# Designs tried in a protein design chat: VHH binders against Protein LURP-one-related 7. Part 6

Target 1, 182 residues: Protein LURP-one-related 7, of Arabidopsis thaliana (Mouse-ear cress) (q8gwl2)
Amino acid sequence: MADSETPYHPDPEDLRRIPVDLFASKKLPGLSSGDLGFADSSEHLVFILRKSSSSLKSLLDSSGVPLFSISRLHNGVWELHKGDVEKRKDLVLTVKRTSKRFSKTESEVSFAGESSENLVIKGVPFQKSCTIYSQDSIVAQTSLMYKLRQIYVGRSKFRLTIFPGSIDHSLVVAMVAIFLQG

## First folded at step 14 (VHH)

Design l5 (from j1 with G35A)
Fold by OpenDDE, look of step 16:
Structure l5 (fold): chain B 182 residues (1-182), chain A 122 residues (1-122)
Amino acid sequence: as target 1 above (182 residues)
Amino acid sequence: ELQLVESGGGLVQAGGSLTVSCAASGRTFDDYAMAWSRQAPGKERELVAGITEGGSTYYADTVKGRFTISRDNAKNTLYLQMNSLKPEDTAMYYCAADQWFGSSGYEYFDYWGQGTQVTVSG
């Protein structure tokens, strides 16, 4: 009697608990020169960061539709707005650096509107290393994939791991981009 | 297109100080991550220091506490203040710029200069 191993169908809820990895690179299929792309594990483009002539940056979806605009104020505060750089709509969030110790940077994220959610980002921007915290939980982490002995991953790529949560992945990418620029 | 030109290199005695500069032209570099790399004779090029658009800095362990990277966006100039120089710091120093966040390796930067020679005598 061959014990028909019922294919373990992971609970859809469990699937929602699986972290998502995005890989950031300047060299991705379908990516325009000058852009930074975020791709999934299958190298499908998911998000695009694009610079504008006004030193503004846009976060686009894979179809090139603007999702957010990123700007830096003179006081060093970063702002994320909905929409295109040319038609910036509502403020979504702000990122402010609160601490800089040696190479380590800490920034606070404040959401606009009624959201009382505060996030903290900690890491080393130049090393593409950061962790986004929501209180005691981790929202996302970045890491360089390159270790001197690893031949299979280009030094120009870093990995973004987004953990299960309520924060939209596009916002996570935006926050990471802001932090790494700061 | 961004062009980078290093200057300020020279001969300095051990324990001395030197500041090298990198002038950017063609466009402003205010939205670029910048870095200094160096290459000694017979050695591989190594990242020395980096600075993000927002001013976050990184230093190699070999220069930490002795070197300071800074940028003046108004002057479109990058600086590396080098203190307590050692003979081991003798190298060609290169300025580099990256469009996105910087790089762990010099070869992955988008722009680089021709270098300025720093020689530290023992």
Scores: ipSAE 0.834, ipTM 0.916, lowest interface PAE 0.5, mean pLDDT 90
Fold by ESMFold2, look of step 16:
Structure l5 (fold): chain B 182 residues (1-182), chain A 122 residues (1-122)
Amino acid sequence: as target 1 above (182 residues)
Amino acid sequence: ELQLVESGGGLVQAGGSLTVSCAASGRTFDDYAMAWSRQAPGKERELVAGITEGGSTYYADTVKGRFTISRDNAKNTLYLQMNSLKPEDTAMYYCAADQWFGSSGYEYFDYWGQGTQVTVSG
């Protein structure tokens, strides 16, 4: 065959391999009443979660542009679609609970199509405990804010740490939002 | 805006059972996470049980296996079935709601009821 190796060219993302923290809060500058904001350490909004109904929510970027719609089906499966709640585009992923032991829950994320790369989410939804795994590697995890650490974001309810990797941060936030609601 | 009213408390013998209810008004609560907390005299308030919008439940270790939380969104009502009651379950039981997720140990809920007294004797 012609050539099986390409010279290394670093992606820009390789030069920024550090974890990213987002802080979830219902009270942030510029956040509308009823929304949940995900902000950086300086309280700048990065993502916004907005309810349309108990079965439909939107994930928006900091400018209010719809990224995904989140829906809960009658059978308890959650779906994530590209686009806003009024004009949903293609299905991106589903989340289904696969195990429950006392309050501990495990859910499987299945990406649309015939992908073999599913993710697993483990935690306690009611306590905002959530860890997303790709095989045995951690993609992201929530941590509870303690009184000392809480002063960085004011009324933040929890922190989401996203580890370096290839998964889009907006997808991570959507998966966390789904797991913690279900 | 959302209003929560508990009922069903009372006096019960140790080993007995009791169901407390929480009626929500002002709006439906089906897009809220719901919880029961309790406070005994001279003690701090503690989370007893919780249920997410999607129906996932949480129980404190002190009540696990004895208490069952449930919600009926059509009736806008939250329930706590308490079995095998012990004197240490004596407390004021409060209904609570959060507009998004459940609660951590560091935050209070957005809405609270006035409480209903449960007293376990003997």
Scores: ipSAE 0.695, ipTM 0.852, lowest interface PAE 1.0, mean pLDDT 83
Fold by OpenDDE, look of step 14:
Structure l5 (fold): chain B 182 residues (1-182), chain A 122 residues (1-122)
Amino acid sequence: as target 1 above (182 residues)
Amino acid sequence: ELQLVESGGGLVQAGGSLTVSCAASGRTFDDYAMAWSRQAPGKERELVAGITEGGSTYYADTVKGRFTISRDNAKNTLYLQMNSLKPEDTAMYYCAADQWFGSSGYEYFDYWGQGTQVTVSG
């Protein structure tokens, strides 16, 4: 009895969603010194990572409005809270390292509240390489921008590809930031 | 401003061990990604090892299994333990710090030391 693999008909709405690329760089138009920026393909600033203290970082929108605060606990767990570092509001998610083998790291993301969604991040933090998984689906992926023969893309930049899904892009950026710091 | 000063370099015989250190001053480096790079005469500078803020490590293929990078945030010091040294490990070793995540290219780090010379005799 040949298990008739029901052809996966992707929801037409899902097919219309194109992955979004963000480019991370310390040198972007409108970016302040010391910050890390995430820009679109047209070099428009979308998100800003800012250091507030040794253990506190802020994720900002392009206007400089705080979206989230990132903090590390003494036990090594990372927390993401809504709002500014000075006025941390609700816990959004936690990131815990679950495995480290050589240069490869795996971390688990747990969302606060009623969300039962768990994500896994795998990659090599120092190489700015990671993939965020939701079960068997890829949420996002980072890649180093290598010198193509004629385009000097600075090795300091990396690309973040966010695939179509329900997760807010700002959360994806935050998770990536947390993982790469870990 | 973060200042980095390397130390511990010297002459060592092949198969020997050496630990180089990088002392940071001016500010704490606990929120920085740190790295060691090296440059041999007539060769390009290469990344040897890296360590993130959270302690994740990276090693070049040429030093995997022989070198260990570590950090002591309380002492504001970075270390590179080098075992089973080879003549090809002879180079000026540089400490570097990056404000964000580190880099695959040494030239993109934010802060650099002056280097410490490591010479391995055959």
Scores: ipSAE 0.831, ipTM 0.915, lowest interface PAE 0.5, mean pLDDT 90
Fold by ESMFold2, look of step 21:
Structure l5 (fold): chain B 182 residues (1-182), chain A 122 residues (1-122)
Amino acid sequence: as target 1 above (182 residues)
Amino acid sequence: ELQLVESGGGLVQAGGSLTVSCAASGRTFDDYAMAWSRQAPGKERELVAGITEGGSTYYADTVKGRFTISRDNAKNTLYLQMNSLKPEDTAMYYCAADQWFGSSGYEYFDYWGQGTQVTVSG
């Protein structure tokens, strides 16, 4: 009789993980006006960010199914809850700014429950500069985009590179969205 | 449908101070990233200062320490307090807004005002 803890063998693709790029844009196939899309390199939507109010946004999957709701409290703390804006469920994490020197900002991510995994986000929110750290390791980073051998600046687009690791990509996108708005 | 109208520009002596304001109308202002850009005669438009929805600020090196951007969401108004003004600060000052995030460039915002002239003499 098999033990329920017997390991499942993952497929070979999982064993050869590489960094993943997502491209944030306001104009993508299948994206509604007013939304922000995160797409793969072929412009296929992966995540959608949608506003509900000045303090409340939804992160959706490519089919428009709500994954998380993002809320900003009046005290400046940001909360991420599982589920739709109208039927929020478990608190997943909070993000709070811990330092600000001129334009540079540092924020701390605290996961709900007994997790020991706090993350630090550093960058310049207004310039779409964002790097997420787990201690000394980079979890994800935004970057300037190149177009025909020139630096792409001043457009609504940016690249988000997510490095191999254990943190779900939808959580990374939510944390980037929070940091760049706060 | 967000509309932006600047005011408060004028002539000021070098070393002086001036506040320019930007009144927003139409949609909710408070979940936009807001900015001040300027364009001097014969120069490209440049980003001067920016502020995110959550209040994080950005300043160009040329104005850092002298200018302060702020927003009052209850009054739907953006401000730029300019101190220690120099003749090099002479420019048309534009209010700008982005629906989601700030900008890494000075020309690409979703909404723009018509501008207010600031002239520094001395």
Scores: ipSAE 0.706, ipTM 0.856, lowest interface PAE 1.1, mean pLDDT 83

## First folded at step 16 (VHH; from l2 with E103T)

Design m3
Fold by OpenDDE, look of step 17:
Structure m3 (fold): chain B 182 residues (1-182), chain A 121 residues (1-121)
Amino acid sequence: as target 1 above (182 residues)
Amino acid sequence: ELQLVESGGGLVQAGGSLTVSCAASGRTFDDYAMAWSRQAPGKERELVAGITEGGSTYYADTVKGRFTISRDNAKNTLYLQMNSLKPEDTAMYYCAADQWFGTWSGDFDYWGQGTQVTVSG
């Protein structure tokens, strides 16, 4: 009697309770030269960061569809808008550096609209290390892969862990990108 | 392709100061995270200092408080001001560039040919 192991389909709600890991790399299958990709654990491309200039970037989905534009204002504030860099729509959030002490940087994220949610990003940008906080909870965290005892992984790759929450993963990636470039 | 050319190296006495420069050409300088690395004879190359596109800086513990990395995007030039130099700072100093967020591990996209800094005791 072959116990037909019913493939355990995790409840979509349960999947939302599990941290998601994305791996950032300049070298991913399907990634164009010059772009930065975020892939899942199976090396499937999920997000693409593309540079137009130092002050203008695009966050794309895996199909190359623009999700957000990232721009830097003359005062150093970063803005995230919906849509393509050529057709920027509504402001989504702003990121402002609030503190720089030695190599440690803190930035504040303010969401546009009626959302009163404020996030804080702390870390060392050049080390590709940052943590996004919502009050006392962690929203996301980056880690260098070589520190994770993955000795075979190129030192240029870093892992982004997104913890369960209400914030869209694309926004998390955008915030991380903004912080690390700052 | 981004090209990097270092200059300003030389012989300096211990306790002295020196500024090395890196001129970037071929692409927009402001799109890159930049860094200085050094390699002493018989030693591995080590990251000395880094600066992101936005100007956030990083320093190795061995140079912290003595060295200052800076960039002038208008001049497409990276600088390393070195103060209180020690014989241990003797090395070939390399300029490096990375397209995305810099590299803590030293895996940069572009490298210069280096400039020699020698500190006499």
Scores: ipSAE 0.748, ipTM 0.870, lowest interface PAE 0.7, mean pLDDT 89
Fold by ESMFold2, look of step 17:
Structure m3 (fold): chain B 182 residues (1-182), chain A 121 residues (1-121)
Amino acid sequence: as target 1 above (182 residues)
Amino acid sequence: ELQLVESGGGLVQAGGSLTVSCAASGRTFDDYAMAWSRQAPGKERELVAGITEGGSTYYADTVKGRFTISRDNAKNTLYLQMNSLKPEDTAMYYCAADQWFGTWSGDFDYWGQGTQVTVSG
């Protein structure tokens, strides 16, 4: 209008609605041998994935506090429970593989309780290709690190982008971890 | 410490079939992603096939439809069934394992010593 020189300052809620990147790696500062870390862009750990047994894993926060237990029941069927692997609490969600064709895999996420929202995960688990959908919207997506630079860096690393939405980031990380293992 | 030993390589005529095996020891591999990679003379190592903990598979385009990867966790053994073999499949075949997920680059945590497959014709 009459005064076009007024600068735009984003609302704090608009800033909260931008995508968040986490970087997965087996080698990060403060990460124990054998763990998989999800870190921010400064390489500060945000989540830790730890094996407890061949069918049971823990998702931990940066302080090592257990958030979820991940259980493999059988091929293509996984459960996520609140709490430590030794004292598991309520079931949070189930992930079931629903399709496997030409290296491509699809899985369905069902939340415990009376939620009607189901998510679909599609990709190629062995190649760390994973996209989580809510209907037609992308909740989260993995990508390869070498696509961020002209030179190759970290063949074993990948990026997880979490788009703005209502789903807790720790749940997104758990779902990605489940899909890529199975 | 996971140890991997391949076997079953040999000489086969074009169009033939061969199964290579990989025996794991030191621990079970049932929570590992497993793979077969190959290296032909003068070429870089190439990921051929992979299988996740949960049984999802991957195949390189050059072998898709001809090769089948499988795992028997009770026997701690990985298999690669190779059908309709071509001279281009001639290579040293390596068993590999990753403690978390697969990788497209062949940067696995554990490797076997390889078994030679030679396809004549």
Scores: ipSAE 0.689, ipTM 0.844, lowest interface PAE 1.2, mean pLDDT 83
Fold by ESMFold2, look of step 20:
Structure m3 (fold): chain B 182 residues (1-182), chain A 121 residues (1-121)
Amino acid sequence: as target 1 above (182 residues)
Amino acid sequence: ELQLVESGGGLVQAGGSLTVSCAASGRTFDDYAMAWSRQAPGKERELVAGITEGGSTYYADTVKGRFTISRDNAKNTLYLQMNSLKPEDTAMYYCAADQWFGTWSGDFDYWGQGTQVTVSG
């Protein structure tokens, strides 16, 4: 009685748009002590998080060039600016917690200069659980790697999957970093 | 380096309450994720509660609704308020800190020496 005749043949361009995985670790080749690295599956650094002070962090590219600065304000709102923490440029986005119930947290991302797109982040920050939504679509999601016990990763390792879409990967990493710290 | 010293442990009757504290020194812990872990005799160490730099909290299912973690960055002190205590809460309670985001696995960067909590009855 059931009709399962709904065939799907993905467009060839859809087959070329696959998720990208980044792996977060405190121990990677070329990573300075105290930094957090995001690496590809070959453990090549793609992004670096570095602390500058208790309220300021940098997101760097693989060469150590500052891409964004992350700041936590007194009211609990987080800001992302272009450039180095010492010479911050334009505001890019803000992240504000909109809901919490025990460990579950929801936050809203607001982009500067544009008011039409709201992103929502949901998860449990302390557990490195983070899913970024654009409307009903998933932009990115973290997962834990319980079975991986390599020297460079340890038990604190997590995987960040970034799904195909319009949002720059460095912005996704920045939003994840903000959510997990706040 | 960051140094952590717990205090406030002791003997408490089942159903009672107790607050344990963790004083940080050597540097402030403002931008650290902080946690309480515990280890009972003959058992594995387990994460009890955590709190991020921004104040988001996490609780193990066994303590949800009974325990409250909080931080006072001005006093460089972490707290765990424990209510409705049960004999199975008996353990050595450790203060811990992580440079990034916290951890569910107990793989923290800094640890205190612990304070004993014993729940009778």
Scores: ipSAE 0.668, ipTM 0.840, lowest interface PAE 1.2, mean pLDDT 83
Fold by OpenDDE, look of step 20:
Structure m3 (fold): chain B 182 residues (1-182), chain A 121 residues (1-121)
Amino acid sequence: as target 1 above (182 residues)
Amino acid sequence: ELQLVESGGGLVQAGGSLTVSCAASGRTFDDYAMAWSRQAPGKERELVAGITEGGSTYYADTVKGRFTISRDNAKNTLYLQMNSLKPEDTAMYYCAADQWFGTWSGDFDYWGQGTQVTVSG
């Protein structure tokens, strides 16, 4: 009697309690030239960053559907809007640099609407290193893959770890993108 | 396609200053992270300084406090101001561009041909 090992389907609630890793790379299967992809641990494309212009970027899902547009204002503030660059809808959040000390930068994230949630991003943009904080909790963190002693990981890849929370992963990716370009 | 051309290299005495420039052509580089890398004879290429699209800077420990990277997007030009130069700074200096956030591994999308900087002791 072959004990049919019922494939352990983790409770969706339990999945929400596990950190999620995304791997950013310019070289991913199915990724167009010039784009930046975020893939999961199985190398499935999840998000795409695309440049639309010098000051405009789009965050797309894996099917190429625009989720958000990223723009930089003349005053140095970044804005995230819903939808495509051509059809900017509602403002979602703004990112403003608040401190620069040596190579370390800090930025404040303000959500549009009734949300009083403020996030802080700290790190070294050129090193592709940042941590997103919600008060005393960590929302997400990036790390360079070559530092993880993985000999075979291309030096051009970085890992984004998203910790369990209420913030949509697409927003996390957007915030990271905004911070790293700044 | 982005083309990068370095200039400004030369011979300078120890303790002296020099500014190298990188002129970009073919397209604007305002949406690129830019960097200076250098390679000394018999040594590996090393990242010297970097600047993101948004203007955040990075410096190698060996040049911190002495070198300044800057960019003029209107002129499509990258600069490296080098002060208090040392013989150890002698190298071919390369301009590099990356379309996404810059790189630590040297995997830049575009490279210049380099400009030679020689510091005499």
Scores: ipSAE 0.767, ipTM 0.878, lowest interface PAE 0.7, mean pLDDT 89

